# Designs tried in a protein design chat: VH-VL binders against DNA topoisomerase 1 (topA). Part 1

Every score and structure here is a prediction.

Target 1, 137 residues: DNA topoisomerase 1 (topA), of Thermoplasma acidophilum (q9hm08r4to140)
Amino acid sequence: FRIIIAEKADAGRRIAYFLSGGQVKSHRAKGTSYLEFEYNGSKTYLIPLSGHIVEADFESGYSDWNKIDLSDLIDARIVKNIKNKVAYQTLQAFRGKVEEIVIATDYDREGELIGVEALDIIKEGKEEIRRAKFSAL
Structure headers, positions and changes below count from the first letter of each chain, unless a header shows other numbers; antibody chains are not in Kabat numbers.
F, E and O are the ipSAE of ESMFold2-Fast, ESMFold2 and OpenDDE, as the mean of both directions, binder to target and target to binder. V2 is 0.75 times the mean of E and O plus 0.25 times the DockQ between their complexes.
[cut] stands for letters that were removed.
The coordinates of atoms that the task and the answers printed are left out; those that the model quotes come from them. Centres of patches stay.

## First folded at step 4 (VH-VL; from da5 with heavy chain T98R, light chain A91S N92D)

Design b5
Fold by OpenDDE, look of step 6:
Structure b5 (fold): chain C 137 residues (1-137), chain A 119 residues (1-119), chain B 105 residues (1-105)
Amino acid sequence: as target 1 above (137 residues)
Amino acid sequence: EVQLVQSGAEVKKPGATVKISCKVSGYTFTDYYIHWVQQAPGKGLEWMGRVDPESGETYYNQKFKDKATITADKSTDTAYMELSSLRSEDTAVYFCAREPWLRGYFDYWGQGTLVTVSS
Amino acid sequence: DIQMTQSPSSVSASVGDRVTITCKASQDISSWVAWYQQKPGKAPKLLIYAASSLQSGVPSRFSGSGSGTDFTLTISSLQPEDFATYYCQQSDSYTFGGGTKVEIK
């Protein structure tokens, strides 16, 4: 099956409708939020995001920039904190099961970053990866 | 069977506050948005706002942002709407309604709650 | 904000008549329109969603069409139970049309 990653919920809904012709199912439960529809003869899941999924931060003790020497920050370990738990869990649930991943986040720097975050979470093996732009939506 | 059951009619004085409830059954409360819709006597429907019962996140019609406070209680499968600083213009039937996630329509409705504001 | 202009505000019709109600959006909303039926003293009932999808249990005499800014609800052959007020609603920000009362001629 195919997964499409959208940057925003409204955009995701529009994409799902456009591709499905209106035949969309909603799936929402604890730790799961996505839309399901058929596109090009294959099952497709659309996972709408709400911005960044993860936040980069420094390990404990290095988060206060006013109290830390810059030289210490250079050596500090960067940790990733989950910002969007539902999105993260949803992507995790699909990990290893996806044949095609379509990154449909915005075509700007922020969208690229969000797309990479999503890809980093969901990608496991030899999935086909596509970057799609839905400018008409 | 999916049901949304609202609290009974309210009569309030101007300036008062009222809180109406919408208890759901027949489905998982947290899987759907709950919306509130106003209908003044003899008038049309006007969307007020919504709540995500799972997260508590709310989204309001700008017109009602200072009038209505929408909440949800997961422990009782009940959504609430509080109306503050009531005026005669707030006299209306208020409906709660369910929205399937990201579908943008309301498939099930409460029976409505009449709120009457009079001196 | 997206505005929905619904017309007509009222229509008189007879049983068996074809009734058409129109909604115009202030901007392109693709097919994100729902239609509701409301009878006096009752809650609205969903008829159509996504402009043309018939809600389960709704008679096939009801149909929706349109895309972009112009949308229509059609009752192919009006039945006695269809006399009611109908509302369109755009799905992006949930704005309702002004309503159309279908009355007995």
Scores: ipSAE 0.348, ipTM 0.802, lowest interface PAE 1.2, mean pLDDT 91
Fold by ESMFold2, look of step 6:
Structure b5 (fold): chain C 137 residues (1-137), chain A 119 residues (1-119), chain B 105 residues (1-105)
Amino acid sequence: as target 1 above (137 residues)
Amino acid sequence: EVQLVQSGAEVKKPGATVKISCKVSGYTFTDYYIHWVQQAPGKGLEWMGRVDPESGETYYNQKFKDKATITADKSTDTAYMELSSLRSEDTAVYFCAREPWLRGYFDYWGQGTLVTVSS
Amino acid sequence: DIQMTQSPSSVSASVGDRVTITCKASQDISSWVAWYQQKPGKAPKLLIYAASSLQSGVPSRFSGSGSGTDFTLTISSLQPEDFATYYCQQSDSYTFGGGTKVEIK
């Protein structure tokens, strides 16, 4: 099946209604809403994201700024910390199960970053990945 | 270790109510759905419903919506299922089970609770 | 509501046999199928998720395959501890198949 990642709930609903002709099923699970519909003969899920899923941070041993030499920060590794647990778990649940991933977040810096975060969580490398613009709805 | 420990077997009269508990340990209770599954004697497994322990939101198999009430108590890490207006056909083993968030499968199960409804 | 039709309802087999159990969905469910083993008096145990992914700690003689509507659980060389009832489950709505009892011949 196909996953569409949208940046905003309203944009996600408009995309789903446009692609399905109005035949959309809404799901609610553990603080998450997502939409199910048929498009081009394939079951399609649309997952709206409201903001970033992860945040960059240093490894935990570098968190005490009072105790570290600034030259050591240049060498510190960057790690991803989960900022939105529900969104992370939702995307993780689809990992390895999708054939096509469509990134339909806004065409700006934040939308691109949110899209990359979602891809990093969901893809295994076998999926067909597309970047799409639906702003003309 | 992840564990789901259910309350013990019950014998009830027709028309009574029973409340089965499912106490969890070894993980964060509010991060996983808790499901309930019925297995009548000699029969297969039938999904009854689930609860989100964080919000208290439930979702039921329509067959059981007027029979079962599923709840979760975050303060005791315990899920409950109450069965009302018991009839002889409610005699079954009832399992609680954990679903990893939106995975759609049950990776850990309680040991089961036998409820016997007889005159 | 998605029906999960499991066959055969029972199979009589010997240790060392290859056993194949099938499950058919009434609609296309992609690969969202899980398989469970249940022994008498015990809770079900997850064997396979996402049609073909082996759960941690499950012996490699168990395998799953299929996509769409037709799914298969295979036990490549039946062992004495494998005599049990097996269930498929549709993962979207949690519907179980009717079960397949694997008995000793």
Scores: ipSAE 0.007, ipTM 0.591, lowest interface PAE 8.1, mean pLDDT 82

## First folded at step 7 (VH-VL; from b5 with light chain S30R)

Design f1
Fold by OpenDDE, look of step 9:
Structure f1 (fold): chain C 137 residues (1-137), chain A 119 residues (1-119), chain B 105 residues (1-105)
Amino acid sequence: as target 1 above (137 residues)
Amino acid sequence: EVQLVQSGAEVKKPGATVKISCKVSGYTFTDYYIHWVQQAPGKGLEWMGRVDPESGETYYNQKFKDKATITADKSTDTAYMELSSLRSEDTAVYFCAREPWLRGYFDYWGQGTLVTVSS
Amino acid sequence: DIQMTQSPSSVSASVGDRVTITCKASQDIRSWVAWYQQKPGKAPKLLIYAASSLQSGVPSRFSGSGSGTDFTLTISSLQPEDFATYYCQQSDSYTFGGGTKVEIK
């Protein structure tokens, strides 16, 4: 099956409408939120995000920049904190099961970053990865 | 089996505040949006705003942004709408309604709550 | 904001008549349109969602169609219980039409 990652809920709804012709199922539960529909003869899941999924930070002890030498930050480990738990869990639920991943986040810097975050979470093997922009939005 | 039960009718003076409740049952509260809709006497339906009970996120009609405050309490499966600075024009029946997540329609409605604002 | 212009505002009809109600959006709808029936003193009832999908339990005499800016609700053969006010609603920003009262002729 295919997953489409949208940047926002409204965009997700519109994409689902456009691709499905109106036949969409909603799946909403704790840690799992997505839309389901058929597109081009294949089962498709649309996962709407709400901005960034993760936030990059330094490990404990390096978070106070006023107390840390910048040279020490070079060796500091970066920790990714979960900012959007629902989105993170939803993407994890699909990890290892997806054949095609479509990144449909906005074509700007933020959209690219969010797309990469999502891809990093869900990608595991040799999934087909596509970057798409929907003109109907 | 799905039910949205609203609090009873309210009579308020101008300038007062009222808070209406919408208690849901028969389904998982956090899986659906709760919306509020205004209907003035003899008039049509007007969408006011909605809340995502899971996240608490709200979305308002600009017309009601400064009038209504919508909240949800997951511990009691209850959504609320508070109307402030009441005026006679706020006299209306207010409905809560359920939206399947990201579906854009309202499949179940509360029975409505009449709010009367009178001097 | 998207405006929904509903027409007619009222219609007189007889039992057995075909009734058509139209909603015109101020811009192309990017998502769905729903239709509701409301009787006096009652909450609205969902009839149609996603422009043409019939809600469970709704009689087949009700149907919806449309895309873009023009949407239609049709009652193929009006029944006594169908005298009510009907509303369209767009799913992009949840705007309702002005309503159409179907009255007995």
Scores: ipSAE 0.373, ipTM 0.809, lowest interface PAE 1.3, mean pLDDT 91
Fold by ESMFold2, look of step 7:
Structure f1 (fold): chain C 137 residues (1-137), chain A 119 residues (1-119), chain B 105 residues (1-105)
Amino acid sequence: as target 1 above (137 residues)
Amino acid sequence: EVQLVQSGAEVKKPGATVKISCKVSGYTFTDYYIHWVQQAPGKGLEWMGRVDPESGETYYNQKFKDKATITADKSTDTAYMELSSLRSEDTAVYFCAREPWLRGYFDYWGQGTLVTVSS
Amino acid sequence: DIQMTQSPSSVSASVGDRVTITCKASQDIRSWVAWYQQKPGKAPKLLIYAASSLQSGVPSRFSGSGSGTDFTLTISSLQPEDFATYYCQQSDSYTFGGGTKVEIK
C-alpha cells in the first residue's frame, strides 16, 4: 500500500477527501490520528505530522559533514534524540509494509526537513518515493 | 501495568458452545486490537482472528471464520471469543493478545484458557 | 497466505552455546517479523519485533536479523532459563512459524 505524509490534520483531511472522493476512514493510535482510503487501486494511509520527529543533536564525532556518510547521520539522530516519540513509533509501525511513500508536507524548508525525517524512519529502500504539492486544495 | 486476564478452564461436550473472556487493564482498551490464538495440545501457535474494540470490526483467519465469534465490550474492558459446535479437535489452549497499533505482533498476552471437548 | 518455515524444529544445546534459529517467509515481508519465547504452560513472550528490535526487558544475548524472506534469531550465550520453544511470526497475516524447541543436551 501507499503512505502519504502531510502536515497538520486539516490539510491531511482535505488531501484524503480530494484523493478518495470522500470515502475516508479515520483511525486513532497512541495520540496520532491517521486516515485510510482507496486511491488508484491501492490502499492508502495518510499520516498527518504536527512537527519535527527528531532533534539533530549529533555526537561530537559527526562534526565534519563532508566526511560523514548520510546513513551515519540518520543513525546518530535516532540514537541521540527522538523529539516526538509518538510520531516516530507511528511511522516505524509502517516500516517494511509500504510500496509508495508520498511526502506532502509544506513546500518550505521546515516541511522538507519534516518529510526527510519521516522518510528516514519509514523507508527500507525498495519503496517508490514521491514529493507532492496539493496547493489547489 | 498492562494485563490481560482470561476466564478459567472449561470442559465441554461435543456440540456445545463456550465463551472465553479476556479482561484488560493498565491501558486504554479501545486503542489496541485484541487477537485470539489457538494452541492445540503439543502443537504450535495459530492465529484465529482479531477485534477492534473501538468499532467492533473483526477480521478472521479463514480456518476459524465459521467456528469463532470475537467481540469486545468497551463498558467492561473485556474481549470475548465464542466457539460454537465444539468438536474434539477444538480441544486447545486459547490465548488473547494485544497488538500495538499496526505493528502486527503481540506485546502482551493473556495466561491462556484450556478448553477440553470430550464425550 | 504467507507461510513461515522455521528451522530447525528442535536443537539440543548446552549452557553457553550460541544458538541460531531461522525463519523463511514464502514471500518478501521486508522486516515485519517478530520472535516469541514460550515455556511449557505459559503464554508466549515477545523477544524481538521488526526483525531486529529488542523488546524492553529482554536480555541483550537475544538478537534478531534479516530482511526480505530470511530471518534469524540468535542467542549468543545460552542460559538455563532459555530452554523453551521459539516462534517467529509475520505481521501481514499474523502467521506463526512451526516453532523451534531448544532443549538441554
Scores: ipSAE 0.007, ipTM 0.581, lowest interface PAE 8.8, mean pLDDT 81

## First folded at step 9 (VH-VL; from f1 with heavy chain E54Y S55D)

Design k2
Fold by OpenDDE, look of step 10:
Structure k2 (fold): chain C 137 residues (1-137), chain A 119 residues (1-119), chain B 105 residues (1-105)
Amino acid sequence: as target 1 above (137 residues)
Amino acid sequence: EVQLVQSGAEVKKPGATVKISCKVSGYTFTDYYIHWVQQAPGKGLEWMGRVDPYDGETYYNQKFKDKATITADKSTDTAYMELSSLRSEDTAVYFCAREPWLRGYFDYWGQGTLVTVSS
Amino acid sequence: DIQMTQSPSSVSASVGDRVTITCKASQDIRSWVAWYQQKPGKAPKLLIYAASSLQSGVPSRFSGSGSGTDFTLTISSLQPEDFATYYCQQSDSYTFGGGTKVEIK
């Protein structure tokens, strides 16, 4: 099956409309949020994000820069914090099961970054990856 | 059975505030949006705004942005709408309605709450 | 905001008649359209969603069609219980049409 990653809920809705023609199922529960429909003869899941999924931060103890030597920050471990738990869990649920991943986030710097975040979570290495731009958005 | 049950009719003076409730049952509260719709006497339906009970996110019609405050209480499966600075023009029946996530339609409705504003 | 112009505002019809109600959007709808039926003193009832999908429990005499800016609700053979007010609604920003009252001729 195919997964389409949208950057925002509204974009997701529009993409689903455009591709499905109206036959869409909503799947929402704790830790999962996605739309399901058929596109081009194959089962498709659309996962709308709400901006960034993760954010980079320093490990605990290095958050107060007034108390830390800057030289120590150089060696500090950067950790990834989950910013969007639902999106993260949804992508995690599809990990290892996807045949095709379509990144349909915005064609700007932020959209590219969000797309990469999604890929880092869901990709196992065997999936076909496509970058798509929808004019209907 | 899915049900949306709203609080009873309200009579208020101009300038007052009213808060109406919409209690849901028969489904998982956080899986659907709750919307509010205004219907003035003898008039059509007008969308006011919605809340996502999951995270409390709201989205408003600009016309009602300063009039209505929509909230949701997950502990009681109840959505609320507060109307402030009431005036005669706010006299209407107000409906709550359920939207399947990202589907953009309302499949179940409350019975409506009449709010009358008179001096 | 997208405006939905619904026509006609009222229509007189008889039992058995074919009734057509139209909604015209001020711009292309990039999502779906729904149709509702409302009787006096009652809440609206969903009839059609996603422009043409019939809600469960709704009689097959109701149908919806359309895309872009033009959408239509059709009652193929009007029944006594169908005299009511009908509303279209677009799902991009939840705007309703002005309503169409179907009255007995």
Scores: ipSAE 0.610, ipTM 0.864, lowest interface PAE 0.8, mean pLDDT 92
Fold by ESMFold2, look of step 10:
Structure k2 (fold): chain C 137 residues (1-137), chain A 119 residues (1-119), chain B 105 residues (1-105)
Amino acid sequence: as target 1 above (137 residues)
Amino acid sequence: EVQLVQSGAEVKKPGATVKISCKVSGYTFTDYYIHWVQQAPGKGLEWMGRVDPYDGETYYNQKFKDKATITADKSTDTAYMELSSLRSEDTAVYFCAREPWLRGYFDYWGQGTLVTVSS
Amino acid sequence: DIQMTQSPSSVSASVGDRVTITCKASQDIRSWVAWYQQKPGKAPKLLIYAASSLQSGVPSRFSGSGSGTDFTLTISSLQPEDFATYYCQQSDSYTFGGGTKVEIK
């Protein structure tokens, strides 16, 4: 089946609406949110993201800057923290189950970064990956 | 059973503020958008705006952007709409309504709240 | 914004009549239309969504059709409880049509 990743809920809804002709099921429960419809004979799921999914931070124990030696900061490990738990959980639920991933986030720096974040969470490396623009929707 | 129960009728003077409540039951509040709809006396329905109770995100009809403030309190399963700087033309019945997330239709409605603005 | 033009503004009909109400969108909205019934002093009630899907609990005499810009709501055999005002709504930006009042002839 196909996954489409959109940057915003309303943009995702518009994409789903126009591709399906208005026959869209929405799913929002148990920490996941996505749209379901059929397009070109294939079951298609759309995951709308609302901003960044992850953010960088230092490991616990380096947050008290008054006590940290600068040499220790050089050694600090950078980790990814979940910023948007629903988006993360939704992407994880589809990991390993998709044939095609379409990145339909905005064609700007923020949209490209959000698309990469989503790919890092959902792909296993066997999927066909495409970048799409739905400028007329 | 899904229910949306609105606060009672209000009579206000011009320039006042009113806050209408919409308490929901029988479903998971954060799974659905809450919308507000105006119906002036003898007139049709006009969409005012919505809130996503999950994260508080709002979206307004431009006509009502500076008149209405829509909020949701997920600790009490209640949505609110505050109308400011009331004028006589704001006299109407105001409905809350539920949208299954992003499906574009309102499957359950509150009973309506009459707001009367008179001097 | 997408405008919804509903016609007629009123229709006078008898019990048993077939009634059709039309709604025209200012641009192609595919099948993203809902229809509501409203009786005086009451909230609207959803009848049809996605142009043709019947809401649970709505009698089968109600049906919806159309795609693109032209949509219809049909009541196949009007019943006494069907005298009401009917509204179409565009599902993308939630714009309502002006309403059609179905009255007893």
Scores: ipSAE 0.321, ipTM 0.772, lowest interface PAE 3.4, mean pLDDT 86

## First folded at step 12 (VH-VL; from n6 with light chain R30Y)

Design p6
Fold by ESMFold2, look of step 13:
Structure p6 (fold): chain C 137 residues (1-137), chain A 119 residues (1-119), chain B 105 residues (1-105)
Amino acid sequence: as target 1 above (137 residues)
Amino acid sequence: EVQLVQSGAEVKKPGATVKISCKVSGYTFTDYYIHWVQQAPGKGLEWMGRVDPYDGETYYNQKFKDKATITADKSTDTAYMELSSLRSEDTAVYFCAREPWLRGYFDYWGQGTLVTVSS
Amino acid sequence: DIQMTQSPSSVSASVGDRVTITCKASQDIYSYVAWYQQKPGKAPKLLIYAASSLQSGVPSRFSGSGSGTDFTLTISSLQPEDFATYYCQQSDSYTFGGGTKVEIK
């Protein structure tokens, strides 16, 4: 099936209605939020985001800068914190079960970064990945 | 039973503020958007804005963006709308209504709150 | 925003009549339309969503049809309790039509 990543809830709704002609199921409960519809014979799910999913941070062993040697800082592993748990959980629920991922976030720097964050969470490397613009919506 | 219960009628002077409450029951507050709708005397319905009680995100009709402030308190299952700098043309009934997440229609409405602005 | 033009503005009809109310969108909105009934002094009540889906508890004499830009609410056999004003609403930016007042003769 297909996943579409949208940057905002309203944009996601507009995309879903545009593609399906109005036959859309919405799901919000128990830590997940997504839309479900059919497009070109394929079951399609749309996950609307409300900004960034993760926030970068250092591992806890490196969180106190005054205790860290310079050489340890160079080797520090960046640990991403989940900023939007619902978006993260929704993306993870679809991981490994998706044939096509469509990034439909805004065509600007923040939209590109949000798209990359979503891909990092959902892809396993088998998926066909596309970038799409729904400018009419 | 799904219910949206609004605060009572208000009489205000020009320039004042008013804060209308909408307390919900019978469903999970954070699963639905809460909207506000104005109906001036003898007139039709006009959408003002909404809040997502899950995270507090708001979206306004541009006409009301500088007039209304919409909030939600998920600890009390209550949405609010504050109207500032009241003028006589703000005299209206104000309704709250809920939208099943992203479905675009209002399946339950509050009873309405009359706000009267007069000198 | 998408404009919703509703007609007629009023209609006078007898019990048992078939009443048809139309709503036209300024652009294609697919089936993304709702219909509401409002009685004097009361809040609106949802009748139809997604152009043609009947809300739970609404009598089957109410039906909706249409897609794209042209939408219709039909009351197949008008009853005394159907005296009210009816509104369409496009569901993307929540714009309401101007309303249709149905008066029972």
Scores: ipSAE 0.410, ipTM 0.772, lowest interface PAE 2.5, mean pLDDT 85
Fold by OpenDDE, look of step 13:
Structure p6 (fold): chain C 137 residues (1-137), chain A 119 residues (1-119), chain B 105 residues (1-105)
Amino acid sequence: as target 1 above (137 residues)
Amino acid sequence: EVQLVQSGAEVKKPGATVKISCKVSGYTFTDYYIHWVQQAPGKGLEWMGRVDPYDGETYYNQKFKDKATITADKSTDTAYMELSSLRSEDTAVYFCAREPWLRGYFDYWGQGTLVTVSS
Amino acid sequence: DIQMTQSPSSVSASVGDRVTITCKASQDIYSYVAWYQQKPGKAPKLLIYAASSLQSGVPSRFSGSGSGTDFTLTISSLQPEDFATYYCQQSDSYTFGGGTKVEIK
């Protein structure tokens, strides 16, 4: 099946309805939130995000920039903290099961970052990855 | 059976605040949005805003962003809408309605609550 | 903001008549449109969602169509119980049309 990653809920809804012709199922339970529909003859899941899924931080002891040298930050280990638990859990639920991943986040720096975050969570290396732009949105 | 049951009619003075409730039953409260819709006497429907009972996230019609405050209480399966600084123009029937998550339509409605604002 | 222009505002019809109500969006609607029926003193009732999907329990004489900016609700053969006010609603930002009162001729 296919997964489409949307950057925002409203965009996700529009994408789902647009692609499905209105035949969409909602799934909101047990920490997962996604839409289900058929597109191009294949089952498609749309996962709407609400901004960043994770936030980058420095390991303990490096989080306060006022207390450390900037040079130390260069060598500090970056830790990823989960910012959006529902999104994270939803993506994890699909990990290893996806054949195609469509990144439909915004075509800007922020959208790219969010897309990468989603990929890092869901991708295992064998999936087809596509970057999609919906001009109608 | 899915039901949305709203609190009773309210009569308020101008400048007052009113809070109306919408208690749901027959389904999982957190799986659906709750919306509020205004209908002035003899007028059409106007969308006010909604709440996601799951996390309390709200989305408002700009027209009502300073008028209405929408909340949800998961412990009681009840959504609320508070209307502040009431004026005669706020006299209307207010409906709560259920939206399947990200479906964009309202499949079940409350019976409506009449709020009358008069001096 | 997306505006929904509904027409006509009212229509007089007889039992058995074909009634058509139109909603035009100020911009393309990609989450499509829902249609509701409201009778006096009652809450609206969902008839159609996603432009053309009939809500469970709704008679087949009701149908919806449209995409982009133009959407239509059709009652193929008006029944006595169909005299009511009908509203369209766009699913992108929940805007309602102005309503159409279907009244007996």
Scores: ipSAE 0.521, ipTM 0.845, lowest interface PAE 0.9, mean pLDDT 91

